# VHH binders against Phosphatidylinositol 4-kinase gamma 6 (PI4KG6), part 22

Target 1, 302 residues: Phosphatidylinositol 4-kinase gamma 6 (PI4KG6), of Arabidopsis thaliana (Mouse-ear cress) (q8w4r8r158to459)
Amino acid sequence: GVEPIPVNGGLGGAYYFRDEKGQSVAIVKPTDEEPFAPNNPKGFVGKALGQPGLKPSVRVGETGFREVAAYLLDYDHFANVPPTALVKITHSVFNVNDGMDGNKSREKKKLVSSKIASFQKFVPHDFDASDHGTSSFPVASVHRIGILDIRILNTDRHGGNLLVKKLDDGGVGRFGQVELIPIDHGLCLPETLEDPYFEWIHWPQASIPFSEEELDYIQSLDPVKDCEMLRRELPMIREACLRVLVLCTVFLKEAAVFGLCLAEIGEMMTREFRAGEEEPSELEMLCIEAKRLTTEQDVLSP
Short names: E, the ipSAE of ESMFold2; O, the ipSAE of OpenDDE; V2, 0.75 times the mean of E and O plus 0.25 times the DockQ between their complexes.

## First folded at step 12 (VHH; framework vhh_gocatamig_d2)

Design x6 (from w2 with S56Y; at its last look DockQ between E and O 0.72; V2 from the best seeds 0.00; counts 0 for: pae E 2.1 > 2, grease 25.7 > 24.2, SAP .675 > .668)
Fold by ESMFold2, look of step 12:
Structure x6 (fold): chain B 302 residues (1-302), chain A 122 residues (1-122)
Amino acid sequence: as target 1 above (302 residues)
Amino acid sequence: EVQLVESGGGLVQPGGSLTLSCAASGFTVSDNYLAWYRQAPGKKRELVAGIYSGGYTVYADSVKGRFTISRDNAKNSVYLQMNSLRAEDTAVYYCAAGYSWTSFYYEGFDYWGQGTLVTVSS
């Protein structure tokens, strides 16, 4: 019996679900409470589910399956994404705005709300990466998270969604060690190549070459099998999202073989503004040239 | 202006077959979400079959193995093939279409047809 608590901050509806001792065990985000969704509890309404959202490449109501996709793609928990699932949950805490309720019979208005939501394990932590300097973060942790962010073309990787958990605060090392936990993957896998946001691009760790373990992990990635798994586990996922996953995973694999570090790869995926105009990324330019060469091959077929 | 127009309903004997069709105008059926619902006399409207943007299909337990949903993008139409019909399949059948996978959970499809009656009796 302990009442879930709405989460402060952010533009969408989110709830801490707690155990009988009042400790958070999960973060729950209903799909119809996202920014612009009909039941958003913070006044950010005005669109229907399935319409383009704040980022046009991620539709309203579709961040929840992206959260799950990031978890499912994190094989062997390499990046340390917390366990995540889509669930149907019934609870009176969930928000229903007047327009959703106004045409129902009186007795139907008393029913508790049943929602489709992402359900992610709550991870106890000490702070997030935006609260402190980042130079002491383990190189391997930054690399593993960055590898995931590249594969999924994360458009929202910032310090606020990297949780930090202190390990061994003892005096052997000057700075102690931390564990990083990446969260909030709802703006990954956009439906088109979009400008990602990788705050780690300028972190010192991102300039360190990949380790052999990391190169082996990248080599073992198979984007075709990734797509087959996601179609099976998340049948609502759009094919455009899967095409982005394939493109970014192939690019990562080729760039790693060529010897590029995490920062170099991230920079090639990032657009730049010049004179107030957004320029295509180097990756986008490569895709444009690849299309041109493919049409030339088709014209010159035997 | 979006319109969904069902056709193909009628009277059939138990064990018979029917094909329902739904022609869409002003709404593109490819890469979106479509469904067939039915409402029997005195009962609530219920999902019969659905097709997701990527081609994944869902069926009510009562019709699995007997009904098949499909779509033809060139004709901008969706179909329901109904085989081995039973008296309990008697209902008005409605075509529904929308932009969100969540419509299958909230029955919040953006567009609905007027319905076509299917009667299964001797």
Scores: ipSAE 0.508, ipTM 0.793, lowest interface PAE 2.1, mean pLDDT 87
Fold by OpenDDE, look of step 12:
Structure x6 (fold): chain B 302 residues (1-302), chain A 122 residues (1-122)
Amino acid sequence: as target 1 above (302 residues)
Amino acid sequence: EVQLVESGGGLVQPGGSLTLSCAASGFTVSDNYLAWYRQAPGKKRELVAGIYSGGYTVYADSVKGRFTISRDNAKNSVYLQMNSLRAEDTAVYYCAAGYSWTSFYYEGFDYWGQGTLVTVSS
């Protein structure tokens, strides 16, 4: 078979799996090769699986099922998330770090190791959103991705995680139609409210009001059903993550009804830095207030 | 310090029932992954039952329908209800706890109890 190729970019272990023609068909990310995981091939080790990772609210070894969750939540491929699944895969390409026992230079017999990994369909693309101007991106594409990012509280939506595919429509015109492909959802659905990173907040497209179709989509979202589905499909998912999903989805729904645009919603979810100190986001403030009111009601209820 | 303390083991007749308990300290059972393992004499340790953070449960085929794993969050404990016990169920049963869901796949739980002996005999 064609040997997988390690991905040089990023902090975790990732591999391009190729077909017989040598074309990449999938990206595989072993759970134990994540940033800070024991078998990280890039030297970013030091934590055990299940410990807080790059984000304190996302545990090491849990980025894989989050990627799958993002795909599962992307109903009808609305945001264009590539198909993603958790798999058990056995291959010699995977990294296994020699335990701290320093001495024995034994020939790293490429131990064929079986690993749990996220498996995502590779999508051919031309560049990522960090390399090119964002002004040419379709409003609908940005909105669809943004809607997903809000729902899952994506803490790592930057231009590098948005693949751009040029659609060869032969027309000479400057504004070639591009397709956006959102990837790398490993830092979504945190266990607690986290400061998201939505790069699209600053894009003009995000300030354009939602279309009727997008509003209808948002209205159709059911966070309860989402949670049920995720519990079924990803039984390892933490309830804390699901609570965040529910909260963010409800917030999105209410904000959309109120007439807020994607950028406004994203901004409300983003923490502000005032005088060098991080302040809670508007969303967090709303939660605090809600909690206060609920507690007061409980005290007043004899 | 995390401690797992099993209890409830003993001698039981075939067809009998027994409930094992595992009390956890220093580890929150409600938000993490727990399992029961057993090791019979001369055999490898095997997963009996597991409970995920969300409450999803898994069972070995050999105990499916007979054993039930549950947890009490208030007591910070996990239980194994064993019904219709068989001679083949004779083993030392271990409680295991882990922070990672992958513990079920790699048998890499972070913490283990000392075990409790279950003997099924006439």
Scores: ipSAE 0.864, ipTM 0.944, lowest interface PAE 0.5, mean pLDDT 93
ESMFold2 (binder alone), look of step 12: mean pLDDT 83; pTM 0.846

## First folded at step 13 (VHH; framework vhh_gocatamig_d2)

Design y1 (from w2 with E107K; at its last look DockQ between E and O 0.01; V2 from the best seeds 0.00; counts 0 for: pae E 10.0 > 2, grease 26.4 > 24.2, SAP .67 > .668, placed apart)
Fold by OpenDDE, look of step 13:
Structure y1 (fold): chain B 302 residues (1-302), chain A 122 residues (1-122)
Amino acid sequence: as target 1 above (302 residues)
Amino acid sequence: EVQLVESGGGLVQPGGSLTLSCAASGFTVSDNYLAWYRQAPGKKRELVAGIYSGGSTVYADSVKGRFTISRDNAKNSVYLQMNSLRAEDTAVYYCAAGYSWTSFYYKGFDYWGQGTLVTVSS
């Protein structure tokens, strides 16, 4: 078979799996090769699985099922998330770090190892959103991705995680239609509210009001059903993550009804830095206030 | 410090019932994966039952329909209800805790109890 190719860049282990023609068909990310995981091939080790990782609210080894969750939550491929699954893969290409026992240069016999990994369909693309001007991106595409990012509280939505595919419409002069493909959802659905990173907040498209179709989609969202589905499909998912999903989804729904645009909603979810100190987001402040009111009611209820 | 303390083991007749308890300290059981393992004399340790943070459960085929794993969040404890016990169920039963589903797949748990002996004999 065609040997997988390690992905250059990033902090975790990732591999391109290729077909017989040598074309990439999938990206595989072993869970134990994540940043800070024991078998990280890039030297970013030091933590055990289950410990806080790159994000305090996302545990080492748990980025894989989050990527799957993002795909599962993308109903009807609304945001265009590539198919993603958790798989057990047996291959010699995977990294196994020799325990701290220092000395013996033993020839790394490429031990065939079985690993649990996220498996995502590779999507051919021309560039990522960081390489080109964003002005040509369709409003609908940006909104659809943003809606998902808000729901799942994506803490890592940057231009590098948005693939861009040029759609060859044979016509000479028109700003060629591009397709956006959101990837790398490993840092979504944190266990607690965290400062998200939504690069699209600053894009002009995000300030355009939601269309009727988009509003209808948001209205159709059911976070209770989402949680039920995720519990079924990903039984390992933490209830804390699901609470964040519910909160963010409800917030999105209410904000949309209120007439807020994508950028405004994203900004409300983003923490502010004032005088060098991080302040809670408006969403966090709303939650604090809600808790206060609930506690007061409980005290007044005899 | 994380601790797991098993209890409830003992002698029981075939067809009898027994409930094992695992009291956890140092972490929240509802936020972690917990499992019961058993090891019979001369045999390898094997998974009996597991409960995910989400509440989903998994069982070994040999105990399906007879054993039930559950948790009490208030008591920060996990239980194994064993019904219709058989001689082949005789083993030391261990409580294990992991931080994630990865513990289930890698069969590596960060924390183990000392075990409790279950003897099924006429």
Scores: ipSAE 0.491, ipTM 0.798, lowest interface PAE 1.3, mean pLDDT 91
Fold by ESMFold2, look of step 13:
Structure y1 (fold): chain B 302 residues (1-302), chain A 122 residues (1-122)
Amino acid sequence: as target 1 above (302 residues)
Amino acid sequence: EVQLVESGGGLVQPGGSLTLSCAASGFTVSDNYLAWYRQAPGKKRELVAGIYSGGSTVYADSVKGRFTISRDNAKNSVYLQMNSLRAEDTAVYYCAAGYSWTSFYYKGFDYWGQGTLVTVSS
């Protein structure tokens, strides 16, 4: 096949892998080329793998398995996350910065070593949601993506992370149907409750009640089964990430039974700044109260 | 709506200095990632300098020691101080900004300015 192309934009190392016709088939992100990581090709270095990263609850070098986790949690492609795998892959295009003991020999630069990377199917698309009015997006697509974002406590769901692909229905005219494709899940599943970022909270579709199909899907979610699957498929995943998944999935299931819409659920998960002070979200306050009650119950044995 | 407005471009002699500024609205520079890119005629757009939310900076090899990126959180602005200018620095300079640190397939940064022209000639 043809040689991969480094992505010039962005803050970390990413590469388009192409087929023999020169068409992109995958985007590959090595874990040691993330921002702060030692082999970041864009100068955003300074931390070791496993140290707290841009968000303290997401460690350097650990966004790749989060990309895969989002795909694995997307049962039956409900939210339409592109196929993603964590791979060991070797290629000379991958960046290697100068050695850690300073002035290491230039002769070792001939070596090509394998890297761990997220490997995601490239999805041809026309634009992203930041370039497009959002009111025409299908309600079900917004709901399905929002359901995933809630489960994984996505801290990075903005319009630039939603690809839009036009679907041709055969006629001449204005925009027909569009397909939404959620990407960039590397900042999901933080190790503790964080302030999420759900741009869809303000979209009209988020205020529409869940459909019966969506309620059935939510009811069928099983966070214990999710954790068992993730431990098998991604054994490096931290238990703190899994606790966040369980908590957010349970919250989603209870809120949906109570009749809350997507926007209301998202608002309860979001922290607010009032008079310059950040306050815990309503979800965080519920968790604090639940911890107090269970601790008091265990201690009050006569 | 996010807007990035570059200013400070112009004509300058080799060896001279120029300061570019990028004023941001709808976007908080202290919490996010900013970069300067440039594009000369017939060439691809290239990274010149970047600054991330923690204050660390990155520079293209061709400008290291000559250019300095900085930000002013109170003015919500980012700057590029350009010293010892050469003819090869002639290009349109773009300010770019983003909330997400992961790369996009084809964009990288979420927001771009309109560009400001820098011409270095005798």
Scores: ipSAE 0.005, ipTM 0.300, lowest interface PAE 10.0, mean pLDDT 82
ESMFold2 (binder alone), look of step 13: mean pLDDT 82; pTM 0.825

Design y2 (at its last fold request DockQ between E and O 0.83; V2 from the best seeds 0.79)
Fold by OpenDDE, fold request of step 14:
Structure y2 (fold): chain B 302 residues (1-302), chain A 121 residues (1-121)
Amino acid sequence: as target 1 above (302 residues)
Amino acid sequence: EVQLVESGGGLVQPGGSLTLSCAASGFTVSDNYLAWYRQAPGKKRELVAGIYSGGSTVYADSVKGRFTISRDNAKNSVYLQMNSLRAEDTAVYYCAAGYSWTSFYYGFDYWGQGTLVTVSS
């Protein structure tokens, strides 16, 4: 077969798998090659699997199932998340750092290793949102992505994680319709409330009120069913992650009914830094207050 | 210091039942991943059963329907109920603990000393 190509960008190991024509068809991210993981190929090592990673609330080696969760939660491809699955894959392209194979001395023979990895369909695109003006992005696309990001408390929604595909409308001169493809959901669904990063908060599109269709979609969301589905499909998922999902989904639903726009909701979830100190978000404050009012110990932890 | 201490091993007749216990200290059984492994003489260590943080369980095909893994969060312990024991179930059984589900593939963080189960007439 055609040899996979390592991805040079990012902090973790990632590989483009190609078809017989040499076209990329999938992105594979081994769980043990994540940032700070033992077999990280880019030198970002130093932690064991299961330890706090880039985010304290996301453990090293556990970004993979989160990527899958984002896809599974994107019902009917509402936000246009590419198909993603956890797989066991065997290939020589994967990285194994020295000392991990107990045998010190043997020549770097490209040991064929089997790894657990996230497998995501590669979507052809032209650029990412970091290098392109955002003014041309459809409001609906931004809202759909933002709705997902809020539900899953995405802590890493930056322009680089939003792919842009130009749609060639055969017509001369019209600022061409673009398709947005959200990717890299490895830092979503933290075990506790975390400071999200929603780059779209600053986009004018996010300040436009939700459409009726979007409101209907939000209203149709059922976090209980979401949890049941995720437990079934991803049995390794932590209950703490599911609690965050429930909390964020309920918050979204209530905020939407109240008439808040995407930007406002995102802002309420974002922590503020005052005088060099991080302050709890409005969402966190609401949770604290709710806990105070409820005698039940096992309720939603901020 | 994390310690896993297995107990409950012994001699049992074919068709008999046995319950293994693993008491964890310095490691929280709740919200983490636990497993039972076994190693028969001259054989490689193999996964017998696992329990995920959410309580989902996994079993080797050879023990499916006969063995049950469970945990008691209050006692910070994991158990392996073994029914319909066979001679081929004879092995040292090990309790394993890990902070990630990936432990099932890349290795668990902590291991007990093991407890011997002998199934013989």
Scores: ipSAE 0.896, ipTM 0.956, lowest interface PAE 0.5, mean pLDDT 94
Fold by ESMFold2, fold request of step 14:
Structure y2 (fold): chain B 302 residues (1-302), chain A 121 residues (1-121)
Amino acid sequence: as target 1 above (302 residues)
Amino acid sequence: EVQLVESGGGLVQPGGSLTLSCAASGFTVSDNYLAWYRQAPGKKRELVAGIYSGGSTVYADSVKGRFTISRDNAKNSVYLQMNSLRAEDTAVYYCAAGYSWTSFYYGFDYWGQGTLVTVSS
């Protein structure tokens, strides 16, 4: 085999695994090499696994199962998330910093490191959405990715994590001249209603009403079944993450029935800043009011 | 300072039962990751049972159907119910705790002193 190579971009450890021709077939991200994790190879250390991370609602060491969750929730590949799994991989390319050896001799380092990591199929592509005007992207592609982003309360959907693949004249595709591939879901399913980031809010496609097919898909979503599946497939997942998934899925389903478009839904989930202060989103305000009413009902119950 | 204190170990006849307990202080048992490990003389420490933040459990094949891990969040404690004990279950049993699911792969942060279980006629 061909030796894996480290990825230069990003704050965490990531590795291209390649075929016999040297072409990438997978990207592997070890959980102990995330930003601020003990074995981060890029100098971004200082936290223990399980402590609040770059986003306080996503703990260090916990982005890998979120990558898998986004894939598992993408029923029928609706948003086109690449196949993703958690794997145990042993390889000398993986980074180990001195603190992980304990009292072992410093003259010898472990030559082979075993890691639990996310393993995602590499998708060949031409550029990402940050390098290209977005107005020509297929409406259905933007809607499908947006629907997923809402369900998982993605805090990091920017143009840099939307891969763009040009379709050949004889190529397969249901989207206009490009295929969109969403990646980097490690900051989804936060443990609380965080401020999401949906770059597509400002794209013209997001203001177009959902199609009948998209409304049927949304109507078919069942957050109880989603949680049952995730508990089965990802038993390490925290219940707080599942509560966020349920809330966002219920909100999406109700908003779609009301006739709201993708942009309107995203805006209701997004916080605003006034005079340098961050205000709760409209969704957060609804949750605050619902909690107040529940407390009043408990006091007044028989 | 985090402290894990095991109790309930002792001498028991084959086929008997014991309940081990692990009281935690300075560490919140709810919404975190706990495990029982054991180490027999001359053998490596091995996972016996684990409990995830959401309550899902995992067991070594050698103890499935005989041992049950549980926790009591109000008492901040974790338990191991051991039934149908055999001579090969003789070991020092350790309680372990951590803030990360990755502890099951990279090692737990906190450990108790251990409690001896001896299964002998």
Scores: ipSAE 0.658, ipTM 0.863, lowest interface PAE 1.4, mean pLDDT 88
ESMFold2, look of step 13: ipSAE 0.603; ipTM 0.837
ESMFold2 (binder alone), look of step 13: mean pLDDT 89; pTM 0.896
OpenDDE, look of step 13: ipSAE 0.709; ipTM 0.874
ESMFold2, fold request of step 14: ipSAE 0.608, 0.597; ipTM 0.838, 0.839
ESMFold2 (binder alone), fold request of step 14: mean pLDDT 89, 90, 89; pTM 0.905, 0.907, 0.903
OpenDDE, fold request of step 14: ipSAE 0.886, 0.889; ipTM 0.952, 0.953

Design y3 (from w2 with S103A; at its last look DockQ between E and O 0.50; V2 from the best seeds 0.00; counts 0 for: pae E 2.2 > 2)
Fold by ESMFold2, look of step 13:
Structure y3 (fold): chain B 302 residues (1-302), chain A 122 residues (1-122)
Amino acid sequence: as target 1 above (302 residues)
Amino acid sequence: EVQLVESGGGLVQPGGSLTLSCAASGFTVSDNYLAWYRQAPGKKRELVAGIYSGGSTVYADSVKGRFTISRDNAKNSVYLQMNSLRAEDTAVYYCAAGYSWTAFYYEGFDYWGQGTLVTVSS
């Protein structure tokens, strides 16, 4: 193989690992090179691992296990999340900032930059959704990605993290035949119910009702089993993240049974800006009311 | 204010057992990361055992099979059961707590106790 090269985009450290032909096969993101992390190679330093990060509810150094969680939750590759794992990798390409060497337990001479990183299969693609009209996206692809985004309360689903691959070499038309690949799930599963960001809310596909297949998939989801699986596979994951997963999955299942489409569900989860201030989402208001009723029930019974 | 208070140290014969306790206040053990470290005279502080937020554990090779880390979420406490003690286990033992799983790899824990002395000798 060929030496890994740094990825130019994004706020954190990321690296293409390549095969012997120079073709990318994986993207590797070290946990200590995230935005604000001590070894960030792009100048976005200043916080310790475990401190609040880009989103206060997602701590510095904890986006990597979230990338893996999104992949593990994507049963049957329903949303098409690329294969992702946490790995320990030693390579000189990884960044170490001045003054940070003394914070490590191992000498640089003995082991050049051993890191814990997310390792995600590279998916060849033509562009991202920020560079492309949304009307060409398959309804099912948007629905499947949206279903995942709702379950994990993704706070960062924008066009820049939806890769687009054209599939029209042998297709029936010159447009509308694309494959969507969702990436960059590091800001999912926040530790609190927070304002998500679902760019797809505004896309026409999100207003189309779920198909029977999609409804069957949603009905088959089991947030208790999801949590059991994540505790086994990602033992570092926080219980607060799991509570958000349970809440959002239960909400999705109830909303789908009620007949809401993807856009309506996303809207209920999204805070609105009014009079210069953020308003709680409808989901947040429902949770507040449910907590109030539970408190009253505890006082008046058992 | 976060406080970690170790207890249970003392003098013990080789082959004996001790249980160390770490009572946490201002820090919740059930959703966070805790560890026991030790420092023998003239040596660097080293990880002995750790526990992740979900209960998974890690151990130094020198103590595997002899020591067990555990926690009691109701008492907000972490324990280190030390069996088959050796003279080489003599050290001050520290409870450590932190908010990031990466404390085990990249950066030390945010909070440390004052330590409890364990002496293994005849």
Scores: ipSAE 0.410, ipTM 0.698, lowest interface PAE 2.2, mean pLDDT 86
Fold by OpenDDE, look of step 13:
Structure y3 (fold): chain B 302 residues (1-302), chain A 122 residues (1-122)
Amino acid sequence: as target 1 above (302 residues)
Amino acid sequence: EVQLVESGGGLVQPGGSLTLSCAASGFTVSDNYLAWYRQAPGKKRELVAGIYSGGSTVYADSVKGRFTISRDNAKNSVYLQMNSLRAEDTAVYYCAAGYSWTAFYYEGFDYWGQGTLVTVSS
């Protein structure tokens, strides 16, 4: 078979799997090669699986099933998330770090190892959103991705995680139709509310009101069903993550009904830095207030 | 220091029932992953049952429908209810705990108990 190629860049281990023609068909990310994981091939080690990782609310070894969750939650391919699954793969290409025992000497016999990994369909693309002006991106595409990001509280939505494919429509017009492909959802669905990173907040498209179709989609969302599905498909998912999903989905639904645009919703979810100190987001403040009110009610109810 | 202490093992007749207990200290069972393993003489250690932090459970095919894994968060304990016991269920049973769900796949749990012997004999 064609040998997989390690992905250059990033903090975790990732591999391009290729077909017989040498074309990339999938990206594989072993769970034990994540940032800070024991078998990280890039030297970012030091933590055990299950410990807090890059984000304190996302544990080492748990980015893989979050990527799968993002795909599963993208009903009807609404946001255009590539197909993603958890798999067990056996291959010699995977990294295994020699335990602390100092004996450097033995020839790294490429031991065939079986690993659990996220498996995502590779999508051919021309560039990512960080390389080109965002003004050409379709409003609908930005909204669809933003809707997903809000639901799953994506803490890592930057331009590098948005692939751009030019659609060669033979037509003469200057602004070729582009397709956006959201990837790298490993830092979504945190166990607690965190400061998200939504790069699209500052894009003009995000300030455009939702279409009727988008509003209907948001209205059709059912976080209870989402949780049931995720529990079934990903039994390892933490209830804390699901609570965040429910909260963010409900918030999105209410905000949409209220007439807020994508940018406004994203801003409400984003923490503010004032005088060098991080302040809770408006969403967090709402939650604090809600808890206060419920506690008061419980005290008043005999 | 994390400690897992198994109890409840003993001699039981075929068709009988037994409940094993694992008391955890220094480790929160409700937030993590726990499992029961067993090792018979001359055999490899094998997974019997596991429970995820969310409460989802997994069982070996050989014990499905007969064994039930559960937890008591207040007692910080995990249990294995064993019904319809068979001679082939004779083994040392171990409680295992881990911070990662991958422990089920790699059998790489972070903590292990000392084990409790279950003997099924007429």
Scores: ipSAE 0.602, ipTM 0.841, lowest interface PAE 0.8, mean pLDDT 92
ESMFold2 (binder alone), look of step 13: mean pLDDT 84; pTM 0.849

